# VHH binders against Bifunctional adenosine 5'-phosphosulfate phosphorylase/adenylylsulfatase HINT4 (HINT4): the designs that were tried, part 8

Target 1, 146 residues: Bifunctional adenosine 5'-phosphosulfate phosphorylase/adenylylsulfatase HINT4 (HINT4), of Arabidopsis thaliana (Mouse-ear cress) (q84vv6)
Amino acid sequence: MAGVNQACIFCEIVRNPTTTRLLHTDEKVIAFQDIKPAAQRHYLVIPKEHIPTVNDLQRRDEDYSLVRHMLSVGQQLLQKDAPQSIHRFGFHQPPFNSVDHLHLHCFALPYVPRWKAIKYKSLGPLGGFIEAETLLEKIRPLLSKV

## First folded at step 15 (VHH)

Design C2 (from Y5 with S30K)
Fold by ESMFold2, look of step 18:
Order: structure tokens, then sequence, then C-alpha cells
Structure C2 (fold): chain B 146 residues (1-146), chain A 124 residues (1-124)
């Protein structure tokens, strides 16, 4: 079967965004506000395709370009909506994601309340939250950059 | 009306096992992350663990791994907590809770609906 999951709540938002105001939509991704924001602004950018986690991304042109596009969308939205804030972009790595549909967290800081920051700590090789730029370097195709 | 009703609590001897159930009604159960908390006398309500909407992913407080297992059956709108190798310090009121958020809720204020609790007493 094709890459769609009927039980996934983010796939449901993609198919029927009636309860969710979309901040962005295009052929590949959508963006919307997190329903329980952890920061001054907290947006999610997700692919329309059901990709469960960052662990399902490989060093392929398609995956790299998708993540670059997700980041670009998040950056544009926050630069428009919160240009005076410090911005942060990243992904939960399993088991720290509670939704198995790839989603880029886009924050305009500070966190609210401040202790929510612990949910988004990077643990380096132990996992945790991974910065979007770090993920891009990890999945960058070796041949397509030259 | 939204309801979460825990059951299965009671008196159990040290080393024993107990399975708690949480029956949900009045909301779309499968659209919520479900969590278990407990509150011992004189202590704050503490997070035990949570389970994803489809049941495929669990997240446990560090101290609870290995003895407790969370599961859910979306066809029965029921959440479970299997507790093994029980100790007197596990004596507490156990609560189930529901969270519509997209991140693991680690603190009580992050959960939208709560059960009334079921008392678990571990002693001889």
Amino acid sequence: as target 1 above (146 residues)
Amino acid sequence: DVQLVESGGGLVQPGGSLRLSCAASGFTFKKYVMGWFRQAPGKEREFIGAISRQGGRTYYAVSEKGRFTISRDNSKNTLYLQMNSLRPEDTAVYYCAADEGYDWGLWPYEYDYWGQGTLVTVSS
C-alpha cells in the first residue's frame, strides 16, 4: 500500500484540516501551530507523505530536499511572524516523539514555561532532540553536493 | 460527559503483581495520548509513563522501566498498567489521564482529563 496511514493524526490533518488553521500548504508539506505551544511561537512543519521518524530518512536527494524544504518553510514563517525572537528548529528522535509522523518543531523562543526546554534537549549521540541543520548534515547525499 | 475510571486497585503483598484498568468514555479515546501517574501520601503526583495514540510507542519515567508496562486497547477504549514485583513504596493512588498534545506530557498540568484514582496498597 502507498505511504498513507489512516490512523495517524497528522495524516488526518493533511487530508482534512478543518480543525487546524494551516499556516502554509504546498505540494510537499503543510505547517500549523502546535496545539499546546511550548514557546512564544511553536509551529510544526510536516510532510504530506507519512514518514514515521527521522530514522526513516536516508542519504537520498529526495529526503535531503524534503528536510531542506521543511526548514525553509519554518524559517520563513518565523521570520515573518517573530523576526525579533531567537529561532530554533529541530526534530524529536525516538522514543521522544509521541507522534510517528515526521514533524519539524519551529520555535520562537523563549520557552513558556521555561522548563519545557528539557523536552527539546539534544543528547548528542544518545539521541533526544536533533537540530534541523545537524540532521541535514547527517543525511546529505555525498554525490549530489559535488 | 468525559469519564476516565480506574479499577483494579487493592491490597497486594510485596513481590506481587497487579493490573490496573482505565475505562474511557465521552471522548474519542484513540485520538489521545494516555498516561499513568501516581500519588503517594505526602508526595506530589508523579509521572509513571505514557503511551502513543496507536499504542506503538511508550515512554516511561526512568525509575519505572522494567517493572511496569503500559498498554491500550482502542477497540475497548481501555488503558492498562501492568505492575510486577510490587514494593511497599509503590503504595499510592494511581491515576490515568488523557492528553491531546503532540509531545509527551510529563507533568500533570499538561493532561486534559483525569480519572478519580484507584488505591494500591502494598503490605503484608
Scores: ipSAE 0.787, ipTM 0.874, lowest interface PAE 0.8, mean pLDDT 91
Fold by OpenDDE, last read:
Structure C2 (fold): chain B 146 residues (1-146), chain A 124 residues (1-124)
Amino acid sequence: as target 1 above (146 residues)
Amino acid sequence: DVQLVESGGGLVQPGGSLRLSCAASGFTFKKYVMGWFRQAPGKEREFIGAISRQGGRTYYAVSEKGRFTISRDNSKNTLYLQMNSLRPEDTAVYYCAADEGYDWGLWPYEYDYWGQGTLVTVSS
């Protein structure tokens, strides 16, 4: 895999997948339950490649495809495990992320406890939590490959 | 087994500086987000700030004008709180805490381990 940080706790999970119960794994991403879930289902989807934050993503096919794939994986997992719940997908924007390894939050709402909703608020121009679809629009390539 | 021990508290004059330390043992320090809290008499425990596992990112709630700075040394299993330009209203018991979570811990509820606290008194 391209890009690794030996000091990154999420890279460690990628390197040692048996230490964490994985809900999904493929060539590009893994998914697992958040260790302190904010909902009945709170999954994280991360790339195997070490990408620190959403700000490191570029408007190129590779990054767009990666995030789209992350979202697809999260959607599939929640559709399977919590089909009747409202689903939410998004990312913390710096400095609101404590782990500098890109990770998609996947929620089967409601938040539990309810106050945890505060941690995932969008702050508009001030940043905060960005919806996955909004991020995808932000990093959409300007030119398509022919 | 698990221990967080704060030190460095004491009496300091207004405008003075103080550096608190928190020595951790009994758990894998580098796998935890570390935070500082304080509690003044008659008040709730208040979040000061937190630092990411490798120290590359910090989050402050009350860091006004950069008076407070959090750092850590994972090789020494130690968390630090540098406090400058101290004021009487900074008088409180200061606590270090550890959070295994992948998000910032903003409330005491989110933290797994706590120190006993160290008293900081700012007075003329």
Scores: ipSAE 0.895, ipTM 0.944, lowest interface PAE 0.5, mean pLDDT 95
Fold by OpenDDE, fold request of step 19:
Structure C2 (fold): chain B 146 residues (1-146), chain A 124 residues (1-124)
Amino acid sequence: as target 1 above (146 residues)
Amino acid sequence: DVQLVESGGGLVQPGGSLRLSCAASGFTFKKYVMGWFRQAPGKEREFIGAISRQGGRTYYAVSEKGRFTISRDNSKNTLYLQMNSLRPEDTAVYYCAADEGYDWGLWPYEYDYWGQGTLVTVSS
């Protein structure tokens, strides 16, 4: 596959989908349960293409569409599996991501245990966790390109 | 059986340097985030830092930035902690730990495997 990192654990999941229970798969993304979930439902949506971090995304149609699709998939999964919970969607910004393969966190709140909320705190100018909608606004293509 | 074995601890004078090693066996080392912790007498075990699976990213406690460096050699299944400018308050038992998770493990609860620890004493 084009855009694959052989050393990346998430690329490995993409290459070997039978090793992980997938909740969703399509041409662009896969979704699966976090192996150490921080909530009732804690899903990860990742692109099949190796994109290291949110900082590698650009203000172009392709990247905007990809992230929007990731969010849509996460929303659909949580609506199906946890419709009565509050949902949260976002990304870790470097250096707060340990896996350098873009991955959307999808939470059916509350956090369990509660202290795990600290791991997904938005730190404003210091970075931290960025909401998916905020990221989409950040990488929205310019009007001349739309 | 899973094993993490720390080594390199000992007595060192203030201002000195020490390099700790952690030899891993019994599990797929490259699939785990590796971390260092320490515990001083009468204190809680505290996070020093962690390193990503392929070593491309590190995360340190704020208090340890610049003085401690974590590295790993996956071909040798070994984790390292380079400690410089050591101080008496660095005296503690130092532990290596392994985390299979996809987020940084910041607390001991998050780690799956632990070493027995190695004592570092900083004293004149």
Scores: ipSAE 0.896, ipTM 0.943, lowest interface PAE 0.5, mean pLDDT 95
Fold by ESMFold2, look of step 15:
Structure C2 (fold): chain B 146 residues (1-146), chain A 124 residues (1-124)
Amino acid sequence: as target 1 above (146 residues)
Amino acid sequence: DVQLVESGGGLVQPGGSLRLSCAASGFTFKKYVMGWFRQAPGKEREFIGAISRQGGRTYYAVSEKGRFTISRDNSKNTLYLQMNSLRPEDTAVYYCAADEGYDWGLWPYEYDYWGQGTLVTVSS
């Protein structure tokens, strides 16, 4: 949430996809190729709703389900398009994201050129890139009734 | 016609400050991440830092030690670099650059448009 949806370039892609070929669209998300790919394949999956960063996700069924769906879409796309490559899925954590609209990076490795890998390293407790499965565990809802 | 024009360079004493400006025209400034690079004599252009399209996020090179601050004013199509506590090692030609990408561009080849540069000399 950079303050307004109208200023967000990813919200613009959601509203007007004519300049960006979509790889996937459904009620909740869209997917497209990164404009400057960092790997053999580099797709982005984003929610249609403007959610600024991973820090805006809570331990809520809605947020958990959304991220799970984003990951499923990315996995399906790369399995179809690059089944023989190693796949990697994750998110930048602030301040390492340059766009304030939640986006899942979906890589078919290797990185191209190989030194682009530095952009997607985890910095541990200092942040950096977070694997999608790690994020899912962090936002998994607490059981309400057991 | 795309233009990026840096200004504000010059001679400064060690420990001093300068504010560089980069005036943009010929493209939609607010749709680009903006970055600053520098090139000392005999060296390659090195990344200083970048600022998001709306100005809310910055990313600085690891070697940058909190002396430089990047900002932008989208209503004036202008990018800024505030440099404090300048050292002779900061002597270089400073370049602004624009990047349409969705990730921080860390290397010169990732940037789409470049200025001609402004010289900053820090004498010892």
Scores: ipSAE 0.767, ipTM 0.867, lowest interface PAE 0.9, mean pLDDT 91
Fold by OpenDDE, last read:
Structure C2 (fold): chain B 146 residues (1-146), chain A 124 residues (1-124)
Amino acid sequence: as target 1 above (146 residues)
Amino acid sequence: DVQLVESGGGLVQPGGSLRLSCAASGFTFKKYVMGWFRQAPGKEREFIGAISRQGGRTYYAVSEKGRFTISRDNSKNTLYLQMNSLRPEDTAVYYCAADEGYDWGLWPYEYDYWGQGTLVTVSS
């Protein structure tokens, strides 16, 4: 299948959606709860297409739209399920991701337990966790298509 | 029954090398991030490094980067730790552990299964 990695655990979820409770599914993305949630609500939004990391995204309309859509889905889910919480959205940057399939972390804060916050720290120029909005700015297309 | 069995430990001289193995059974090995930990006498169990499910990515503690290499063979359900340039301070019981999570497990609490450990003694 085009855009699928047979060895990828997230691709497996995409291929076998019944094995994981999906919170959302559409043509491009699925969303599910993290198996070891770091907050009261900790959702992952992933594209159905296998994109390994944020570093594989380009400044093009397709990638920008995809990430924007991922964020939108995450926002909608958390707004529905945890409207009174502070929401955070972001990505691990390599090498801090253990799964090489692009996945947006969606948190309804606070972190639980609190120490898990360490895993999602932004390290500035050193990388670490990148906010979704920051990533969107980074991959914004240079030329807008009319 | 889930089982992780470490092997390859023993006595080695400073500057020497040692390769540890961890044989896994009783669970789907390829679905887990695998990690190595060690615990010296009187010290806390500390993270050495971890390897992604298919071995494409590794993450090491800063102190161990460069000397230790983690690899895995999913066809053999085996995890490896290659240790080079060993030092007396590397003396410890070494543990392999399995984590089903989608993030790196950096602390023992995050891991689901543990081996019994194998002793590595670095001494002249």
Scores: ipSAE 0.894, ipTM 0.943, lowest interface PAE 0.5, mean pLDDT 95
Fold by OpenDDE, look of step 18:
Structure C2 (fold): chain B 146 residues (1-146), chain A 124 residues (1-124)
Amino acid sequence: as target 1 above (146 residues)
Amino acid sequence: DVQLVESGGGLVQPGGSLRLSCAASGFTFKKYVMGWFRQAPGKEREFIGAISRQGGRTYYAVSEKGRFTISRDNSKNTLYLQMNSLRPEDTAVYYCAADEGYDWGLWPYEYDYWGQGTLVTVSS
Protein backbone atom coordinates (compact mmCIF):
# COMPACT_ATOMS: atom_id res chain seq x y z
CA MET B 1 0.00 0.00 0.00
CA ALA B 2 2.96 2.25 0.51
CA GLY B 3 2.69 4.33 -2.61
CA VAL B 4 0.72 1.86 -4.73
CA ASN B 5 -2.81 2.05 -6.11
CA GLN B 6 -4.07 -1.22 -7.54
CA ALA B 7 -6.64 0.55 -9.68
CA CYS B 8 -4.15 3.00 -11.22
CA ILE B 9 -3.11 2.31 -14.79
CA PHE B 10 0.32 3.88 -14.27
CA CYS B 11 0.90 1.83 -11.15
CA GLU B 12 0.11 -1.17 -13.31
CA ILE B 13 2.87 -0.18 -15.71
CA VAL B 14 5.23 0.12 -12.78
CA ARG B 15 4.24 -3.32 -11.51
CA ASN B 16 4.39 -4.91 -14.95
CA PRO B 17 7.18 -3.14 -16.80
CA THR B 18 7.41 -5.78 -19.51
CA THR B 19 4.02 -4.76 -20.87
CA THR B 20 5.30 -1.32 -21.84
CA ARG B 21 8.46 -0.34 -23.64
CA LEU B 22 10.37 1.63 -21.06
CA LEU B 23 12.75 4.34 -22.18
CA HIS B 24 14.17 4.64 -18.69
CA THR B 25 13.94 2.99 -15.32
CA ASP B 26 15.66 3.60 -12.03
CA GLU B 27 14.88 3.33 -8.35
CA LYS B 28 12.42 6.22 -8.38
CA VAL B 29 11.02 6.76 -11.86
CA ILE B 30 10.19 5.17 -15.17
CA ALA B 31 9.75 6.76 -18.56
CA PHE B 32 7.80 5.64 -21.59
CA GLN B 33 6.32 6.99 -24.78
CA ASP B 34 2.80 8.35 -24.63
CA ILE B 35 0.53 5.91 -26.41
CA LYS B 36 -1.03 8.78 -28.36
CA PRO B 37 1.87 11.18 -28.88
CA ALA B 38 1.02 14.85 -29.34
CA ALA B 39 4.44 15.77 -30.80
CA GLN B 40 7.33 14.25 -32.77
CA ARG B 41 8.45 13.00 -29.37
CA HIS B 42 6.08 12.71 -26.45
CA TYR B 43 7.39 10.94 -23.39
CA LEU B 44 5.98 10.51 -19.92
CA VAL B 45 8.11 10.33 -16.80
CA ILE B 46 6.35 8.99 -13.73
CA PRO B 47 7.39 8.15 -10.21
CA LYS B 48 7.18 4.55 -9.13
CA GLU B 49 5.42 5.77 -6.04
CA HIS B 50 1.79 6.64 -6.52
CA ILE B 51 1.47 10.39 -6.20
CA PRO B 52 -1.91 11.46 -7.55
CA THR B 53 -1.29 15.03 -8.73
CA VAL B 54 1.00 18.04 -8.51
CA ASN B 55 -1.26 19.30 -5.74
CA ASP B 56 -0.06 16.49 -3.53
CA LEU B 57 3.53 17.69 -3.68
CA GLN B 58 4.90 19.70 -0.77
CA ARG B 59 7.74 22.11 -0.15
CA ARG B 60 10.07 19.41 1.09
CA ASP B 61 13.38 18.00 -0.07
CA GLU B 62 11.92 14.67 -1.10
CA ASP B 63 9.30 16.08 -3.43
CA TYR B 64 11.59 18.71 -4.88
CA SER B 65 14.29 16.13 -5.56
CA LEU B 66 11.80 13.78 -7.16
CA VAL B 67 10.43 16.35 -9.60
CA ARG B 68 13.93 17.57 -10.39
CA HIS B 69 14.94 14.01 -11.13
CA MET B 70 11.90 13.49 -13.33
CA LEU B 71 12.79 16.60 -15.30
CA SER B 72 16.42 15.53 -15.62
CA VAL B 73 15.38 12.16 -17.01
CA GLY B 74 13.03 13.79 -19.51
CA GLN B 75 15.70 16.25 -20.61
CA GLN B 76 18.22 13.50 -21.15
CA LEU B 77 15.81 11.42 -23.20
CA LEU B 78 14.80 14.27 -25.49
CA GLN B 79 18.38 15.48 -25.84
CA LYS B 80 19.30 12.02 -27.03
CA ASP B 81 16.32 11.39 -29.29
CA ALA B 82 15.49 14.88 -30.59
CA PRO B 83 18.42 17.25 -29.95
CA GLN B 84 17.47 19.67 -32.75
CA SER B 85 13.94 20.26 -31.53
CA ILE B 86 12.49 22.65 -28.99
CA HIS B 87 11.75 20.84 -25.75
CA ARG B 88 8.88 21.47 -23.35
CA PHE B 89 8.28 19.92 -19.96
CA GLY B 90 5.25 20.22 -17.75
CA PHE B 91 2.34 18.77 -15.81
CA HIS B 92 -1.38 18.85 -16.04
CA GLN B 93 -3.06 20.41 -13.05
CA PRO B 94 -6.39 19.08 -11.86
CA PRO B 95 -8.93 18.76 -13.33
CA PHE B 96 -7.03 18.64 -16.61
CA ASN B 97 -5.38 15.32 -15.88
CA SER B 98 -7.29 12.14 -16.65
CA VAL B 99 -4.78 9.90 -14.87
CA ASP B 100 -4.31 10.59 -11.19
CA HIS B 101 -0.70 9.53 -11.07
CA LEU B 102 1.89 12.28 -11.31
CA HIS B 103 3.37 12.32 -14.80
CA LEU B 104 5.74 14.72 -16.51
CA HIS B 105 4.98 15.43 -20.14
CA CYS B 106 8.11 15.71 -22.25
CA PHE B 107 7.62 17.20 -25.71
CA ALA B 108 9.91 17.54 -28.68
CA LEU B 109 8.01 20.24 -30.56
CA PRO B 110 6.17 20.94 -32.76
CA TYR B 111 2.86 19.50 -31.73
CA VAL B 112 1.40 17.11 -34.29
CA PRO B 113 -1.15 18.07 -35.27
CA ARG B 114 -0.71 21.66 -34.13
CA TRP B 115 -4.17 21.95 -32.60
CA LYS B 116 -3.16 19.52 -29.86
CA ALA B 117 -1.31 22.43 -28.30
CA ILE B 118 -4.68 23.46 -26.84
CA LYS B 119 -4.50 20.55 -24.42
CA TYR B 120 -1.29 21.81 -22.87
CA LYS B 121 -1.99 25.50 -22.36
CA SER B 122 -1.18 27.27 -19.17
CA LEU B 123 -4.20 29.02 -17.77
CA GLY B 124 -2.31 31.07 -15.22
CA PRO B 125 -4.12 31.29 -11.92
CA LEU B 126 -6.84 29.05 -13.29
CA GLY B 127 -4.39 26.19 -13.56
CA GLY B 128 -4.05 24.18 -16.75
CA PHE B 129 -0.58 23.09 -17.75
CA ILE B 130 2.26 24.06 -15.43
CA GLU B 131 5.85 24.18 -16.66
CA ALA B 132 8.19 21.86 -14.81
CA GLU B 133 10.52 24.70 -13.80
CA THR B 134 7.57 26.67 -12.47
CA LEU B 135 6.46 23.71 -10.40
CA LEU B 136 9.98 23.29 -9.02
CA GLU B 137 9.99 26.89 -7.87
CA LYS B 138 6.60 26.38 -6.29
CA ILE B 139 7.70 23.36 -4.24
CA ARG B 140 11.22 24.51 -3.46
CA PRO B 141 12.02 23.83 0.17
CA LEU B 142 12.39 26.84 2.39
CA LEU B 143 15.38 25.30 4.09
CA SER B 144 17.98 23.23 2.32
CA LYS B 145 20.55 20.86 3.76
CA VAL B 146 22.95 21.94 1.06
CA ASP A 1 -15.91 -7.79 -31.09
CA VAL A 2 -15.93 -4.37 -29.50
CA GLN A 3 -19.38 -2.95 -28.91
CA LEU A 4 -20.76 0.21 -27.40
CA VAL A 5 -24.53 0.36 -27.28
CA GLU A 6 -26.31 3.53 -26.22
CA SER A 7 -29.82 3.49 -24.83
CA GLY A 8 -32.28 5.76 -23.09
CA GLY A 9 -32.84 8.27 -25.86
CA GLY A 10 -36.28 9.53 -26.78
CA LEU A 11 -38.63 12.48 -26.79
CA VAL A 12 -38.58 14.82 -23.79
CA GLN A 13 -40.11 18.21 -23.08
CA PRO A 14 -38.01 21.30 -22.47
CA GLY A 15 -36.87 21.44 -18.86
CA GLY A 16 -37.08 17.67 -18.61
CA SER A 17 -34.45 15.14 -17.70
CA LEU A 18 -33.08 12.05 -19.36
CA ARG A 19 -30.54 9.42 -18.42
CA LEU A 20 -28.57 7.70 -21.14
CA SER A 21 -26.69 4.46 -20.75
CA CYS A 22 -23.86 2.96 -22.74
CA ALA A 23 -23.20 -0.76 -22.45
CA ALA A 24 -19.66 -1.78 -23.36
CA SER A 25 -18.34 -5.19 -24.37
CA GLY A 26 -15.43 -6.76 -26.21
CA PHE A 27 -12.69 -4.74 -24.49
CA THR A 28 -11.37 -4.03 -21.01
CA PHE A 29 -13.74 -1.26 -20.03
CA LYS A 30 -11.86 -0.12 -16.92
CA LYS A 31 -8.72 0.61 -18.94
CA TYR A 32 -10.40 3.30 -20.99
CA VAL A 33 -11.48 6.86 -20.44
CA MET A 34 -15.08 7.07 -21.53
CA GLY A 35 -16.68 10.06 -23.19
CA TRP A 36 -19.97 11.39 -24.45
CA PHE A 37 -20.46 13.26 -27.70
CA ARG A 38 -23.46 14.53 -29.58
CA GLN A 39 -24.21 15.50 -33.14
CA ALA A 40 -27.12 17.63 -34.25
CA PRO A 41 -28.31 17.59 -37.84
CA GLY A 42 -25.98 19.56 -40.08
CA LYS A 43 -23.50 20.15 -37.26
CA GLU A 44 -20.20 18.64 -36.23
CA ARG A 45 -19.94 16.07 -33.51
CA GLU A 46 -19.18 17.90 -30.29
CA PHE A 47 -17.64 16.88 -27.00
CA ILE A 48 -19.88 16.76 -23.94
CA GLY A 49 -17.59 15.31 -21.33
CA ALA A 50 -15.46 12.41 -20.21
CA ILE A 51 -14.81 10.35 -17.12
CA SER A 52 -11.58 8.83 -15.89
CA ARG A 53 -10.96 5.12 -15.76
CA GLN A 54 -12.01 4.64 -12.16
CA GLY A 55 -14.62 7.37 -12.21
CA GLY A 56 -12.77 9.59 -9.80
CA ARG A 57 -12.45 12.50 -12.20
CA THR A 58 -14.65 14.06 -14.84
CA TYR A 59 -14.14 16.75 -17.43
CA TYR A 60 -16.96 18.64 -19.14
CA ALA A 61 -17.29 21.05 -21.98
CA VAL A 62 -17.91 24.52 -20.62
CA SER A 63 -21.29 24.75 -22.32
CA GLU A 64 -22.57 21.62 -20.61
CA LYS A 65 -21.14 21.97 -17.17
CA GLY A 66 -23.77 21.90 -14.47
CA ARG A 67 -26.58 20.32 -16.47
CA PHE A 68 -24.94 17.07 -17.46
CA THR A 69 -23.33 14.47 -15.21
CA ILE A 70 -21.23 11.56 -16.37
CA SER A 71 -20.76 8.45 -14.27
CA ARG A 72 -19.69 4.88 -14.78
CA ASP A 73 -20.04 1.45 -13.24
CA ASN A 74 -17.06 -0.67 -14.09
CA SER A 75 -18.65 -3.74 -12.56
CA LYS A 76 -21.39 -3.48 -15.17
CA ASN A 77 -19.24 -2.11 -18.00
CA THR A 78 -21.69 0.75 -18.27
CA LEU A 79 -21.32 4.49 -18.85
CA TYR A 80 -24.06 6.96 -17.94
CA LEU A 81 -25.07 10.48 -18.93
CA GLN A 82 -27.56 12.26 -16.72
CA MET A 83 -29.05 15.24 -18.54
CA ASN A 84 -31.10 17.84 -16.68
CA SER A 85 -32.83 21.04 -17.71
CA LEU A 86 -32.91 19.93 -21.30
CA ARG A 87 -33.36 22.47 -24.07
CA PRO A 88 -34.44 22.22 -27.71
CA GLU A 89 -30.83 22.89 -28.75
CA ASP A 90 -29.85 19.68 -26.95
CA THR A 91 -31.64 17.72 -29.67
CA ALA A 92 -29.04 15.43 -31.22
CA VAL A 93 -27.76 11.92 -31.58
CA TYR A 94 -25.73 11.11 -28.51
CA TYR A 95 -22.67 8.86 -28.76
CA CYS A 96 -20.54 7.13 -26.20
CA ALA A 97 -16.88 6.60 -27.00
CA ALA A 98 -13.82 4.96 -25.48
CA ASP A 99 -10.27 6.37 -25.32
CA GLU A 100 -7.28 4.42 -24.11
CA GLY A 101 -5.13 7.57 -24.04
CA TYR A 102 -3.56 9.19 -21.00
CA ASP A 103 -5.00 12.67 -21.63
CA TRP A 104 -8.56 13.84 -21.89
CA GLY A 105 -9.91 13.22 -25.33
CA LEU A 106 -11.57 16.43 -26.42
CA TRP A 107 -12.05 15.62 -30.08
CA PRO A 108 -13.65 12.66 -31.85
CA TYR A 109 -10.35 11.81 -33.53
CA GLU A 110 -8.89 10.86 -30.17
CA TYR A 111 -11.37 8.11 -29.39
CA ASP A 112 -10.86 4.49 -30.37
CA TYR A 113 -14.33 3.00 -30.19
CA TRP A 114 -17.79 4.43 -30.82
CA GLY A 115 -21.38 3.49 -30.32
CA GLN A 116 -24.08 3.83 -32.96
CA GLY A 117 -25.76 6.60 -31.01
CA THR A 118 -29.15 7.24 -29.48
CA LEU A 119 -31.48 10.04 -30.55
CA VAL A 120 -32.59 12.63 -28.01
CA THR A 121 -35.32 15.01 -29.09
CA VAL A 122 -36.26 17.95 -26.90
CA SER A 123 -39.52 19.46 -28.04
CA SER A 124 -42.77 20.83 -26.71
Scores: ipSAE 0.895, ipTM 0.941, lowest interface PAE 0.5, mean pLDDT 95
Fold by ESMFold2, fold request of step 19:
Structure C2 (fold): chain B 146 residues (1-146), chain A 124 residues (1-124)
Amino acid sequence: as target 1 above (146 residues)
Amino acid sequence: DVQLVESGGGLVQPGGSLRLSCAASGFTFKKYVMGWFRQAPGKEREFIGAISRQGGRTYYAVSEKGRFTISRDNSKNTLYLQMNSLRPEDTAVYYCAADEGYDWGLWPYEYDYWGQGTLVTVSS
């Protein structure tokens, strides 16, 4: 199907929701628990559409709205399940993603074990893990002014 | 019944090349990220690199960038490590490992299945 990659394991989760216990589903995204959590809570929110990485997002209304929706879903889930924890939301940037299907990491901290934090370190202009709010600013549609 | 079997190790001169293979059976190979580790005598098992389920993305430890290339052939359930420009400090037992996780596994405890290892000796 258009926007679906048959070899992608996240696309398979979207197609067959029975094989993975979903925490959320709607017309645009699904959410589920990471199979090997790195924190007290570690959820993934993914678009149903196959978008490989953050590098494939542009300053378009649809891309901005999608990421904002993904973040909102992650925030709601963690506020429900772990309201007393510090929350963190972000994306791996290539080559630090092992799955080429856009996925928002939603953490209820602390990391377990603590040194897992190195996997999610933001490297600034050198890349690494990008906070969801930072990504939203990068892809916010520009207004034309004449 | 899960098996990972490394082969291709041996004695090689500094500057030489070796190609290691890892034959997998007893599990669905294409569902796993595959990684290579090595362990020199008296040292901890060291991450070399990993390759995505479909082979389209690789991640290497900084120290080995450029000399080693990981590839896989899912039709043959086989993982490969091409090692070039070998140095005496590359002498170690080399292990392949499989990880079902959605993040790159950087440490041995993150991997689900392991081979028994193949010895690579680089001497002079």
Scores: ipSAE 0.789, ipTM 0.878, lowest interface PAE 0.8, mean pLDDT 91

